VHH binders against Mitochondrial protein C2orf69 (C2orf69). Designs and how they scored, part 6

Target 1, 361 residues: Mitochondrial protein C2orf69 (C2orf69), of Homo sapiens (Human) (q8n8r5)
Amino acid sequence: SSCSQARTMNPGGSGGARCSLSAEVRRRQCLQLSTVPGADPQRSNELLLLAAAGEGLERQDLPGDPAKEEPQPPPQHHVLYFPGDVQNYHEIMTRHPENYQWENWSLENVATILAHRFPNSYIWVIKCSRMHLHKFSCYDNFVKSNMFGAPEHNTDFGAFKHLYMLLVNAFNLSQNSLSKKSLNVWNKDSIASNCRSSPSHTTNGCQGEKVRTCEKSDESAMSFYPPSLNDASFTLIGFSKGCVVLNQLLFELKEAKKDKNIDAFIKSIRTMYWLDGGHSGGSNTWVTYPEVLKEFAQTGIIVHTHVTPYQVRDPMRSWIGKEHKKFVQILGDLGMQVTSQIHFTKEAPSIENHFRVHEVF

## First folded at step 17 (VHH)

Design t4 (from g2 with R105K)
Fold by OpenDDE, look of step 17:
Structure t4 (fold): chain B 361 residues (1-361), chain A 122 residues (1-122)
Amino acid sequence: as target 1 above (361 residues)
Amino acid sequence: QVQLQESGGGLVQPGSSLRLSCAASGFTFSKYDMHWVRQAPGKGPEWVSSISYSGSYTNYATSVKGRFSISRDNPSKTLYLQMNSLRPEDSAVYYCAKDRYPYWKGSEFDSRGQGTQVTVSS
């Protein structure tokens, strides 16, 4: 009776190396500019700047053939983002008793998302000047609005002049802030050298503790090239309520082109994005005036619209979907480069999908 | 059906105080921002104050800031306006107004009550 010992092969636990992609996404530090004046000293906005990742071109010192024309630094591209309702600084949103659940869509987080969408670009978040009940964004410096932030568009409010001067001042402030940080890094390294502690000779043979060479993390000096407005190109992005700024800029185009500096700025705008535009004003969520859109068509700006059922299929705001369709149609008829996409069409309208447009556009 | 019933108005002297109440029914009161609006004779409607649906945030017109206080009790579905240091210029019909949209989808006046008369005179 030969008892065949069944050797239970112990299944070797394949320790699935969870590649914790601890992508330490080095949270690029945003520069906050708390009060930037625009066209009028009384008109100011807060701005958040996320600088382009400097290509750490490791200049491998290949022995330089002398005649390589220094490649002109690639034209600095700037993305200007206008936030929607609820969006604020991350610290404010996490403490907001009504809107804390939307903290992932904070100004800093959206700037980071946009930095991935637009590599090698400066990301500017231009905050509204007022928030009604700490949730409704009011762009009072760009567009005439009621107390709730519903726009009354006109041709002469001075939104282009405000935006232009805001950028001029923001560029100057950002350069000065970066130059001061560079000077403070140099001054800290100079003070550390002079502590020549005199070597007292005491002989005691204490064992060679392995000096852990603290690998100097190469603080990749983000070469903040000072943004020049003259050689800059621009992308404008409005999200939700932020689209009221873009709309006001369209109304002002005809008059704004009369100023040489503003006309040069307009010509530097390459692309405009309307991301799920919406407000509670009853009409003009999308610009549908043929005379305004005809002036817009002469700019050669590329237009992208990305919308969700939350805005364009809202039964309480049925004009939004109708106006959006008409906007895209008129721009197409005028021969503009226009794209239109409705995201999440198979899903029920939701605020989550309203924000998720940032991930998919 | 949405119903808003204002009360607490009256004739008072300058410097006096009044407390207005608005009883709400026919909707989920705790989901909507609420407003007070006033209308004086021969003038258009004037926004007075707003309160968020949770009661956490309030706003006031410059004309009433520091004198008026908006509050709400969501369990009893009641909106309040405490009015202190009343002035002749505060004389108006005061209306409780419901926001059209729940939460933060938008903000505009929707339904309002019949109003309550406030008269401030010597």
Scores: ipSAE 0.879, ipTM 0.960, lowest interface PAE 0.5, mean pLDDT 87
Fold by OpenDDE, look of step 18:
Structure t4 (fold): chain B 361 residues (1-361), chain A 122 residues (1-122)
Amino acid sequence: as target 1 above (361 residues)
Amino acid sequence: QVQLQESGGGLVQPGSSLRLSCAASGFTFSKYDMHWVRQAPGKGPEWVSSISYSGSYTNYATSVKGRFSISRDNPSKTLYLQMNSLRPEDSAVYYCAKDRYPYWKGSEFDSRGQGTQVTVSS
């Protein structure tokens, strides 16, 4: 009885081509504004601007039907982002002996993430004026803070005035920077023409080096339309410690509306995002004062809260989760459009998940 | 239990130098930022200096900047404050303080030691 050993042909493991989406996300060049004055000359912040992807409307030169009203440029939407602790410029973070682990959440990388989340929008990263131990963000120009950046919210610090003036000045500086780049491109082309190559005769038969046609990288001239504040709409985003700015703005709403220019700016704010708000101040991580929130409810601003167990389930900071719940409840009771989502609820609380909120909100 | 023991205080003349030490126990020293705080008679607590958990970054109060140097030795669990060019206004009880939170969660004073007296007098 010859037991024919059936050689089970082990089916060849189809090496699933992990499409490494090498998202060479062409790192859109951010414009860095190193010193932008706000409410007074002593209050300045660094800003990072990522311009909206200009749809290269290839104006196909369809023959000029004369009467098409120049489509009014679509209302320019601006996202204002306030970073949290640890976040800095990518070059600084990669060299930081403590913070290098979080380099994926650098200011430039977050601006890029936000540009995907908010297509056709200008992304502004408004950096804190000070960092304690190069890791704790201190928004001293927006909110009264202790040495470690824990906020003391009040009604009269001038956060709205500061933000408004920062935007005015940043818009002006960005326009001037773009106009100078356009002028320098024109001047480089004019100087290249006068190099009269004198025809030196020398005969030597140097072999045909394949002229690598430098593919002119289509410098897609990002038509930076200069942002106008008057026709602009705004989304405000606070992440972690950056939420202290949003909270301070809520405390100032009643007084800020008395200024006509600031009131117009407030009316241009469509949406506010609190991304995993947290600080070490022991209270007021989330605003729970009914009188403050009643003024906020009158604005019609849409509110989104996206939190993680890292903040709202921290046993060392148990007030954060309680205040968050109360904030959402009061806004709901006031009839505001409010959403609340807790991300990564099945995972252990981690700083990684704290940062990952940017990918999922 | 967290224990912090300050030492190295004393009576010194203006312009002199002093080195304070703080021996830490009862917690993972290398995970926490550390601070020096001082309290002069009839005054509230004043922040003096901070050092990150790795020792890579330091901050100083304006009043002591350029004169004081904070350092740490994580293996021995010891915090130091080198004080140079001492002034009468530096006279205080100096306290070593542990940060409440490890790594990146925030910064706040948690526990402190009994302190060490520094007196700068002619």
Scores: ipSAE 0.880, ipTM 0.960, lowest interface PAE 0.5, mean pLDDT 88
Fold by ESMFold2, look of step 18:
Structure t4 (fold): chain B 361 residues (1-361), chain A 122 residues (1-122)
Amino acid sequence: as target 1 above (361 residues)
Amino acid sequence: QVQLQESGGGLVQPGSSLRLSCAASGFTFSKYDMHWVRQAPGKGPEWVSSISYSGSYTNYATSVKGRFSISRDNPSKTLYLQMNSLRPEDSAVYYCAKDRYPYWKGSEFDSRGQGTQVTVSS
């Protein structure tokens, strides 16, 4: 997509009347997968893939090893990000009369932030399937939700299976898309080797239900590996409303590991981040049930929590801070590796600092 | 101190139209998303429609989409529901409901009025 409309005023932007060139380049380097089926073919999500840290990655030296003559992809790390309320594709956010001021936190821009935080990792944004009033994210495919997207967690919804199948299908779709583009005729000028530079025209298509490529012909000139489940490892990140997905996964651990493929996937998860979780509903923003957390603590997954006063010091939603403290305390008592930080403690609670957690976690 | 007063209900024939109104006071109306809910005899409350605080976005239950239209007038602090092509199953007490949170903090029902009866006969 192109930010050709001058009406967008980005609070952090310093460029001209459009999105900064850096933001436009990052959005053009994303591969949009508009309809990725999960475990149920009628239940799909939109995914966004950014391999920013892997683009232009130094290739291995060429010793005379026969194994290197038959290229083998190195083990891959994948970051799975579940966005919160308000967040959408940049083009949609700039047209939203109530949410345009948060355009810096679009799915594309956050994917770029994550690529810097997790170099050499594939960044996946897993979009919710429904947004109430075009602003409240509803993760209906992952967790039983009311009309506003507030969760009702249980052990049998099937979030692990859905996530696993989304990844299987997304990896296949991304490989097919990249392979098809690699087979097509492309310009001879691979010396340009500048696939992150602003291209001469926009590549971002309209939002739709099918695969949408965010990247152009520059992709065909570089050596890279498509996403692969082979020996892959994962970091899961929930932000704000997106934390409901992580919470649902915790509720399912005991039953989900009975499936051999799902158990292998669970064992490939190295780290989970809860970033400033929050939603309506009066409860269930953080998991506080000891039996659920006992099962989670046995996985050996490294846990990070990052919160701000916007969520944990909000008198209107007083359960959030209490539940966060209990979550951290129970996991710590169970011996799990948990880090916990509250950011911006000397500043008044603000939604701006809520989003800025992405800059400091 | 929050007050919501629904009006405009009545007894109508199938296929008719009605326009419900809700007068709001005791809070800053333009900061809050607003909702219509309805309750038929012997049933629990059913969400009908929502509208964002600026009026820019709306959502509808599948049972009413294409027939009902929610709107608001922030200067007059009034919420509306235009109900077209009414069916007997639309018969209920209709309530105007304020969202609990302003702006972006999530969505949840809070206060509602006493309701206005809509009866679609035969």
Scores: ipSAE 0.675, ipTM 0.869, lowest interface PAE 1.2, mean pLDDT 81

Design t4 (from g2 with R105K)
Fold by ESMFold2, fold request of step 20:
Structure t4 (fold): chain B 361 residues (1-361), chain A 122 residues (1-122)
Amino acid sequence: as target 1 above (361 residues)
Amino acid sequence: QVQLQESGGGLVQPGSSLRLSCAASGFTFSKYDMHWVRQAPGKGPEWVSSISYSGSYTNYATSVKGRFSISRDNPSKTLYLQMNSLRPEDSAVYYCAKDRYPYWKGSEFDSRGQGTQVTVSS
């Protein structure tokens, strides 16, 4: 979690902050990309990036950066996280009358948790494009979905192409935006900006952004490596409703790998985590089709499943637990090693423990 | 026993307003999101609007957004649909529907009432 109270409490003097200052700094270090095109201009997603160079435990920054040398992209690992229902930006969640109690699981705070779990990685949160009633995440750009966001999986939707293009465009956009932030740090004065690139007081379509007058300076020592696809590796994480994206990707593997760029992207995926997948619709929470899983088993991707009683022992949604067991069994029959861990089994099912899977996986 | 009873329909002219009500019993009303669904002759069911369990959030079908307003009163266990600027294509039987799952567990239609007829005709 980003802020928590332990066994004994502070007596109440001028003692330490209840929320970690490092967590608040990391929330400010998140780069929000509000409109990232994917497979076509009509399919955009909001992305959030917590850059590896921005973590508080970085011991070495790039020293002395006065030259325009050819960029040296270090090998990069990227974690792609697909959030579940309820999760949104921290500011939105704190003002949500129904969801405010889950604010510790905001997109920014989960990004911070993931940065600690994967300390040498860039953390990307890929937000759904639609939320029903401000709480049910609908991944319409990745999978055919009903009005509640329940999926209808197929081989042809184009989720791999969409994800690949999101990354291409997000990496380019993040390079430009991160350079602008570095420049603005150098222009500190009494007017010091806390400016967002978002237009103020705008409705009905889009407003253009101003071009800043000081684009030529970049002498700061506070630089970090921008995201790069070259030689990159990936971990994909679906949580709750976000697991529908991972499932759709499995359905597409056979056809998607025929595209050379997408095949290279697939080969760069090292690990996939299914964290407590669940949704309405009566079925299709876990992939149980042997022909689909046969293609997946040939990839050599490391598979982890982490579940809680909230999802897999829910009488109202009894298919979830059955499908999870079948997913693990079929992959095992295909010779794939799959971890299958059930957390909090001695506790009553709860949405608290559903979210706490992020702390124990 | 889940019971939902719609009322407030009628025959009106284009441009008129109507207010539908749905009385609910047999479940803890304040735990569930609620929906309005309509069905015109010769067509399948069409979702109209949804409201969260607290009443704080709403969604509308594109065809009714800006003209219809969903609300609920949890103490009286009643769901409402205010329909303004009615058009002939709004003619249908209107049903209120309970969500299958409480709070955050998911969304899916469960039960509906017998409906109330709305007819918009010049």
Scores: ipSAE 0.660, ipTM 0.863, lowest interface PAE 1.4, mean pLDDT 81
Fold by ESMFold2, fold request of step 20:
Structure t4 (fold): chain B 361 residues (1-361), chain A 122 residues (1-122)
Amino acid sequence: as target 1 above (361 residues)
Amino acid sequence: QVQLQESGGGLVQPGSSLRLSCAASGFTFSKYDMHWVRQAPGKGPEWVSSISYSGSYTNYATSVKGRFSISRDNPSKTLYLQMNSLRPEDSAVYYCAKDRYPYWKGSEFDSRGQGTQVTVSS
């Protein structure tokens, strides 16, 4: 495993040049769900879960009394993160000849950032189902998309049902997997973790075969708290291309709330973050249809937009900044609580600062 | 001014091979993903294949996967399409297309060349 460098927000200082040991420990605690069914068998997504409620080893630096380690109640809040272009699992990004320089923004590392930002929450990363040229994220299971993943929004695609079913199935799969993981952690034997083949022969397969029907459950430890839909609440975060999912959900709101289960899910969403949304296609980076936004405003969901010059001040994609401003203005006029910030305004537009929005939102 | 010049098309029998070339100028070739698009009579444009700016990654339409191979040579600013096991339904004008955006900024067709005719007929 390795660490990547991060930047600081203050111009008078520079970002630290070291990887946090706690980040590597949290990365090893991520649960990867390789095939989670959604609305139908042909629509599955990969999910990554960081179980923030299981803070066992990370709490060793606290001067605590051992006799007072009471069980923590399971968290009821969930953060759903939809990544942008380029982002993938850390091991894949490290090997990518074009994307390796962005390894700090791997799915696992962003999950860790979010766990720090939302400390009493489960963090879910919902990966796109297709990547064009191994770099352009395509959310085909959530929105009608062209070959490059540019969206064509409509009211009938079924993104809400897909997301809901993904969560139902992911919760079930994580219940089984977390029980197995708790058993392993319970034994407290962290035998040497080096993976080095001595001879010149290599027979290492890296097949991550984690199917929907995983079993091997024995309830003998409580180090990890499995998620539950009962009384659950949600924060949705889209970054870059991932914002297309949030936008599609807005288009569907009026029809989706007619289903009792989906309506209950919608009512459990507290906050939505649009982080530096952007894609090609000439339009539809931000929702600007008043009828769609009127329906959204009735939900009472708290809205945050965080953007950078990379997206909103790009001459080649001039619609993005205009649409962002219109989105914020219309929602504000409709009485929604909307926070809007433009970051790094005194720095040259850069993809580095595009990613660094994760550090400042 | 962006210039793309396709060549290598022709009239061939089913099962034959052809190699298309595209000479590029007027932009920094190595910064852009590149594409092959084709258009048959009476049909709209159809995407065929894409290759990343470094040449490390490729994608293919289902109809050509396993038969066609896209490649590029950044020093000579040239894009290629090796077309094997040609079928009558591959008959079309083939266009080389530049992506509108460099590197990671997004993907969208931009400029294309004049095209080169490929006709597969018994």
Scores: ipSAE 0.668, ipTM 0.865, lowest interface PAE 1.3, mean pLDDT 81

Design t5 (from g2 with F109Y)
Fold by OpenDDE, last read:
Structure t5 (fold): chain B 361 residues (1-361), chain A 122 residues (1-122)
Amino acid sequence: as target 1 above (361 residues)
Amino acid sequence: QVQLQESGGGLVQPGSSLRLSCAASGFTFSKYDMHWVRQAPGKGPEWVSSISYSGSYTNYATSVKGRFSISRDNPSKTLYLQMNSLRPEDSAVYYCAKDRYPYWRGSEYDSRGQGTQVTVSS
């Protein structure tokens, strides 16, 4: 009985070339505007600007035919983002002893995520004016709030006027900062090569000074041509605590439309995103006043809500899920274009999924 | 049951110092931000100070900034308020307050103790 040794041909492990897409995502440099005044000289916010991809392409003036009407530059789209709790500059978050694990959701990283979500758009991150205990975002310049940043909504706080003037001043400052070489380029890649000049004593010979022409890397001064506010379109995004700004803007709509400049700005808003809105104020996490939402319905703004079980299924904050459902219902009943999505419904409520809404909305 | 017991209040002269203590029990003290609030006669509650659950961060009302210092000892479950350069306007019942939410999910007063009387008088 000849035991035929079945040679088990060892299947050659196809080394799947992990294409390390070393996406050298050239980290688009964020311009930081440390103090931008709004409606009042005492009301200032920090802003981050991430310019649209492609503004640094010099229009090589191809000698085009002089008679073609210069196509009006496509209306420049601006995304305005209002951060949530814990979110700050990456350098601050990495050093935060309580919240360093959330560093991936830094303002610069979220601006980068938004730049992928909204191609060819300017991304503006509008920081809160105060952070309670370096973790709770307080939008004191936009909404009346308690010490913890829980909102007290009203019709006359001047959030629209403040936002409008912030944008006017931020646009002017971004133009002027380009004229002055002092772009603090936060190049992470300034790893100070400590050239430890080891004093190697060795004596030897005079070989020729190849003058390494330091190619001046043309710091292509990204000409931030701040678009005219008049030709700009806007998307507003609130995340978590940042949704209090969006909510306050809804309360002010009726009064804000009385100002011609603010009304023009309101008409330039195309879309609003509520990303996992939440605060600890016990109510008004979502606006459910029919009179406020009726004024909102007249704007024609498209509404998107993207929520997670972390907010809308929290047993300690059960009003959030109820108000969210009511908000979406009222907007639908008013005939608004509204979308609502609950993400990660098969997963346990988590802070990780709360932040991951930025990747999936 | 959550229990907060304030102590260390008293009658003191202007410019004096006082140290308040709050003994906490019935919850995981090290998971919650803690607060001091005060209430003077005929006035509403006033926030005085807050400290993060780790003790790494503190905030103060403008009225007490530079004079008061909040601290905590998580092993002993004790909150402290060092009050220096006391003024007549600091006269109030001082309450220790627990945050409602652990870590950074939110911030709201959940429970407070019976308070301790601080009186600053010449």
Scores: ipSAE 0.880, ipTM 0.959, lowest interface PAE 0.5, mean pLDDT 87
Fold by ESMFold2, fold request of step 20:
Structure t5 (fold): chain B 361 residues (1-361), chain A 122 residues (1-122)
Amino acid sequence: as target 1 above (361 residues)
Amino acid sequence: QVQLQESGGGLVQPGSSLRLSCAASGFTFSKYDMHWVRQAPGKGPEWVSSISYSGSYTNYATSVKGRFSISRDNPSKTLYLQMNSLRPEDSAVYYCAKDRYPYWRGSEYDSRGQGTQVTVSS
């Protein structure tokens, strides 16, 4: 993130902030999957994919000998990120009169931050299906929600099935998208964004300069592996309101194991991050039911919690900090590996530091 | 202390228009999203519409979208609901409601007024 608009805000106009060409090019690198069906044909989500560098099919000299082994695709790691309130596509956020100052935390820019944090991983942003007042994220396809997106968790909603089917369909759609775009066109856009070391004089919001002359790269040396479920492993990350998805998954573990494919998916989850979870509703921001957490502890998933005073030291929402402590304590008592960190403890609670958890977790 | 006073209700014929007002005091009006909620006899409360703290964004229940328009005037601390093409099923007590949290901190009903009766009948 080379754009410093979050530090010295100057909304609108030219010359208010330095905006990096890299940020604009990285936003073009994200593959947007605008309608991905989940467990129900009527329940779909938008997803963004930022693919791992060098993943794909490599060129091979095939002698036709059946004894010569075809190259196996490398094991893939996938990071599944559930954004919080306010977060949307960069273009939507820059036009939002109330949210434009948080544009550094757009879905695309967070995908880029996550790609640096989890190198050689596929980064998936799984967008909520509804936003109240264009700012409160509502995960209606994952958890029973009121009109503000506050959850009512249960064991039978179907969030695991929905997530699994989203991944199956998203992987198929991403493979088809790569097949429809020639390697030259797709890799040219990707290579141009990844290999540029010289700044161009492209400005923010100049949408008419989307066509650039780029030299073709050596096609024989290029490789790219599309997303694949075979031997894949997963990290799940919830931020702010997005933590409701992770919480719902915990409630469903016992029931979800009954499906063989979903059980295999659960076993492929290595790590889960709760980043500064928070929402309205008066309670249930963190899971504190021992019977639910006992099931979770049996999975052996590594747990990280990262919080800020914005959520855990808010006098108006005092249950959040209490519930966070109880969540960590119960899991620790059950023998689960849990990391817990409170960031920015010497600063006043702020939404700025709430978002900055992405930079420090 | 938070005070919300709704006005502008009445008895009207189907197809008529009404404009509801809500005068707010006791809090910094411009920091909070605002809502209209209605309650018909024998039914629970039903969300009608919401407007963001700056007035830049609005949401509507599907039953009223295209017929109702929410607005606010932050200098006068007043919330409005313009109701056009009224139907008998719009008959209810209409309440304005303050959000519990300012800005981006969350969304939840906090306070509401006494309400104003809207009755749509032939």
Scores: ipSAE 0.681, ipTM 0.871, lowest interface PAE 1.3, mean pLDDT 81
Fold by ESMFold2, fold request of step 20:
Structure t5 (fold): chain B 361 residues (1-361), chain A 122 residues (1-122)
Amino acid sequence: as target 1 above (361 residues)
Amino acid sequence: QVQLQESGGGLVQPGSSLRLSCAASGFTFSKYDMHWVRQAPGKGPEWVSSISYSGSYTNYATSVKGRFSISRDNPSKTLYLQMNSLRPEDSAVYYCAKDRYPYWRGSEYDSRGQGTQVTVSS
């Protein structure tokens, strides 16, 4: 139960394997936003931002309107990732006597995996607001949850509005952080340390100006476009317990479309991934209500499901596999584009393969 | 056969301390998170505290935080609740409860014992 040295990961720091990326590609540092307000100012989430290397091109000036003195950024793609149980910041996981063995799946490391998977996208990790026993993720700000974080979905909780306001505030905070601190100053300050600093978990009005980076690289100054909502598009990814957020969003679609601002946000969502969803509670791991799925099928959002035997072949939670099949079948019958894969079918169910879905989806 | 046996309750004065024990058998104790739940007359069950399977992490209801301490001894398969600065509002039957799932698979109550009565009266 002694702490072991954690294996570090950053976009370019692997000592035993040569990176195949050109020196001309600039990489953005991982930024931690420790308190981001949502729709209710008393309800906040912690977010982690990582920009992919393609965002660091030298040219940042887009001509178009000679009356404007600020360049318009190119259209941006943003990946929103909702982590599962166990996952936390790397430093917390390496000190966790029960969870240290899963340190490779920390928020920072998964953000790096996602940046490689979506190379021209901003990667946002949206952390749950509560963890029971430091391991069971509870998305209380997105969905009505019991003490263990098992959801009770409804049509009017406000998950879409909360997510939208988180993005508005996170984009503003990330722009302010880049303009007020300079990446050169922050990058120089962070070279002697790593991103294992204890992050703030404060909710209910803590300032979001405290930023920790997880990069120990020598990346150069602000050559990257900051995040922007203008013409932005989105991919949403739920993993394990994080799938409860995606499910809640589906329950809200019909009502949420009535708000013109939220409807515009919904229309900017291109793709949704359910990665190996699972939780306790005996039901509601996958949405199986036809009326809810009929509204979802009208959106044209591309759907991907990726599951493993750890979730869909667990005798102790036998509803998960049944519900997954029903979800895919109903959406397919409704004409929606749905991709579905079961990974590691010839291997024994394992939590390691549950996490390895990030490598194969 | 899962078996949970609570003990250590009694009648005490306000401000007193009690230590509850729960002897567990019929399952691999060290694989499961454990809980204390209490029930006062005319009330539904109230969560008191939880402890992770290794004993490394705990949670407490706001009403008992700072006064109660949960612990476990995995070799002896025993769960404990140290209750300090007891108040009349703490009077209830106290149950230990096994989590349904081992390790990381989820969290949900499974089994409880018969309980032990704690009465705090002037």
Scores: ipSAE 0.664, ipTM 0.860, lowest interface PAE 1.3, mean pLDDT 81

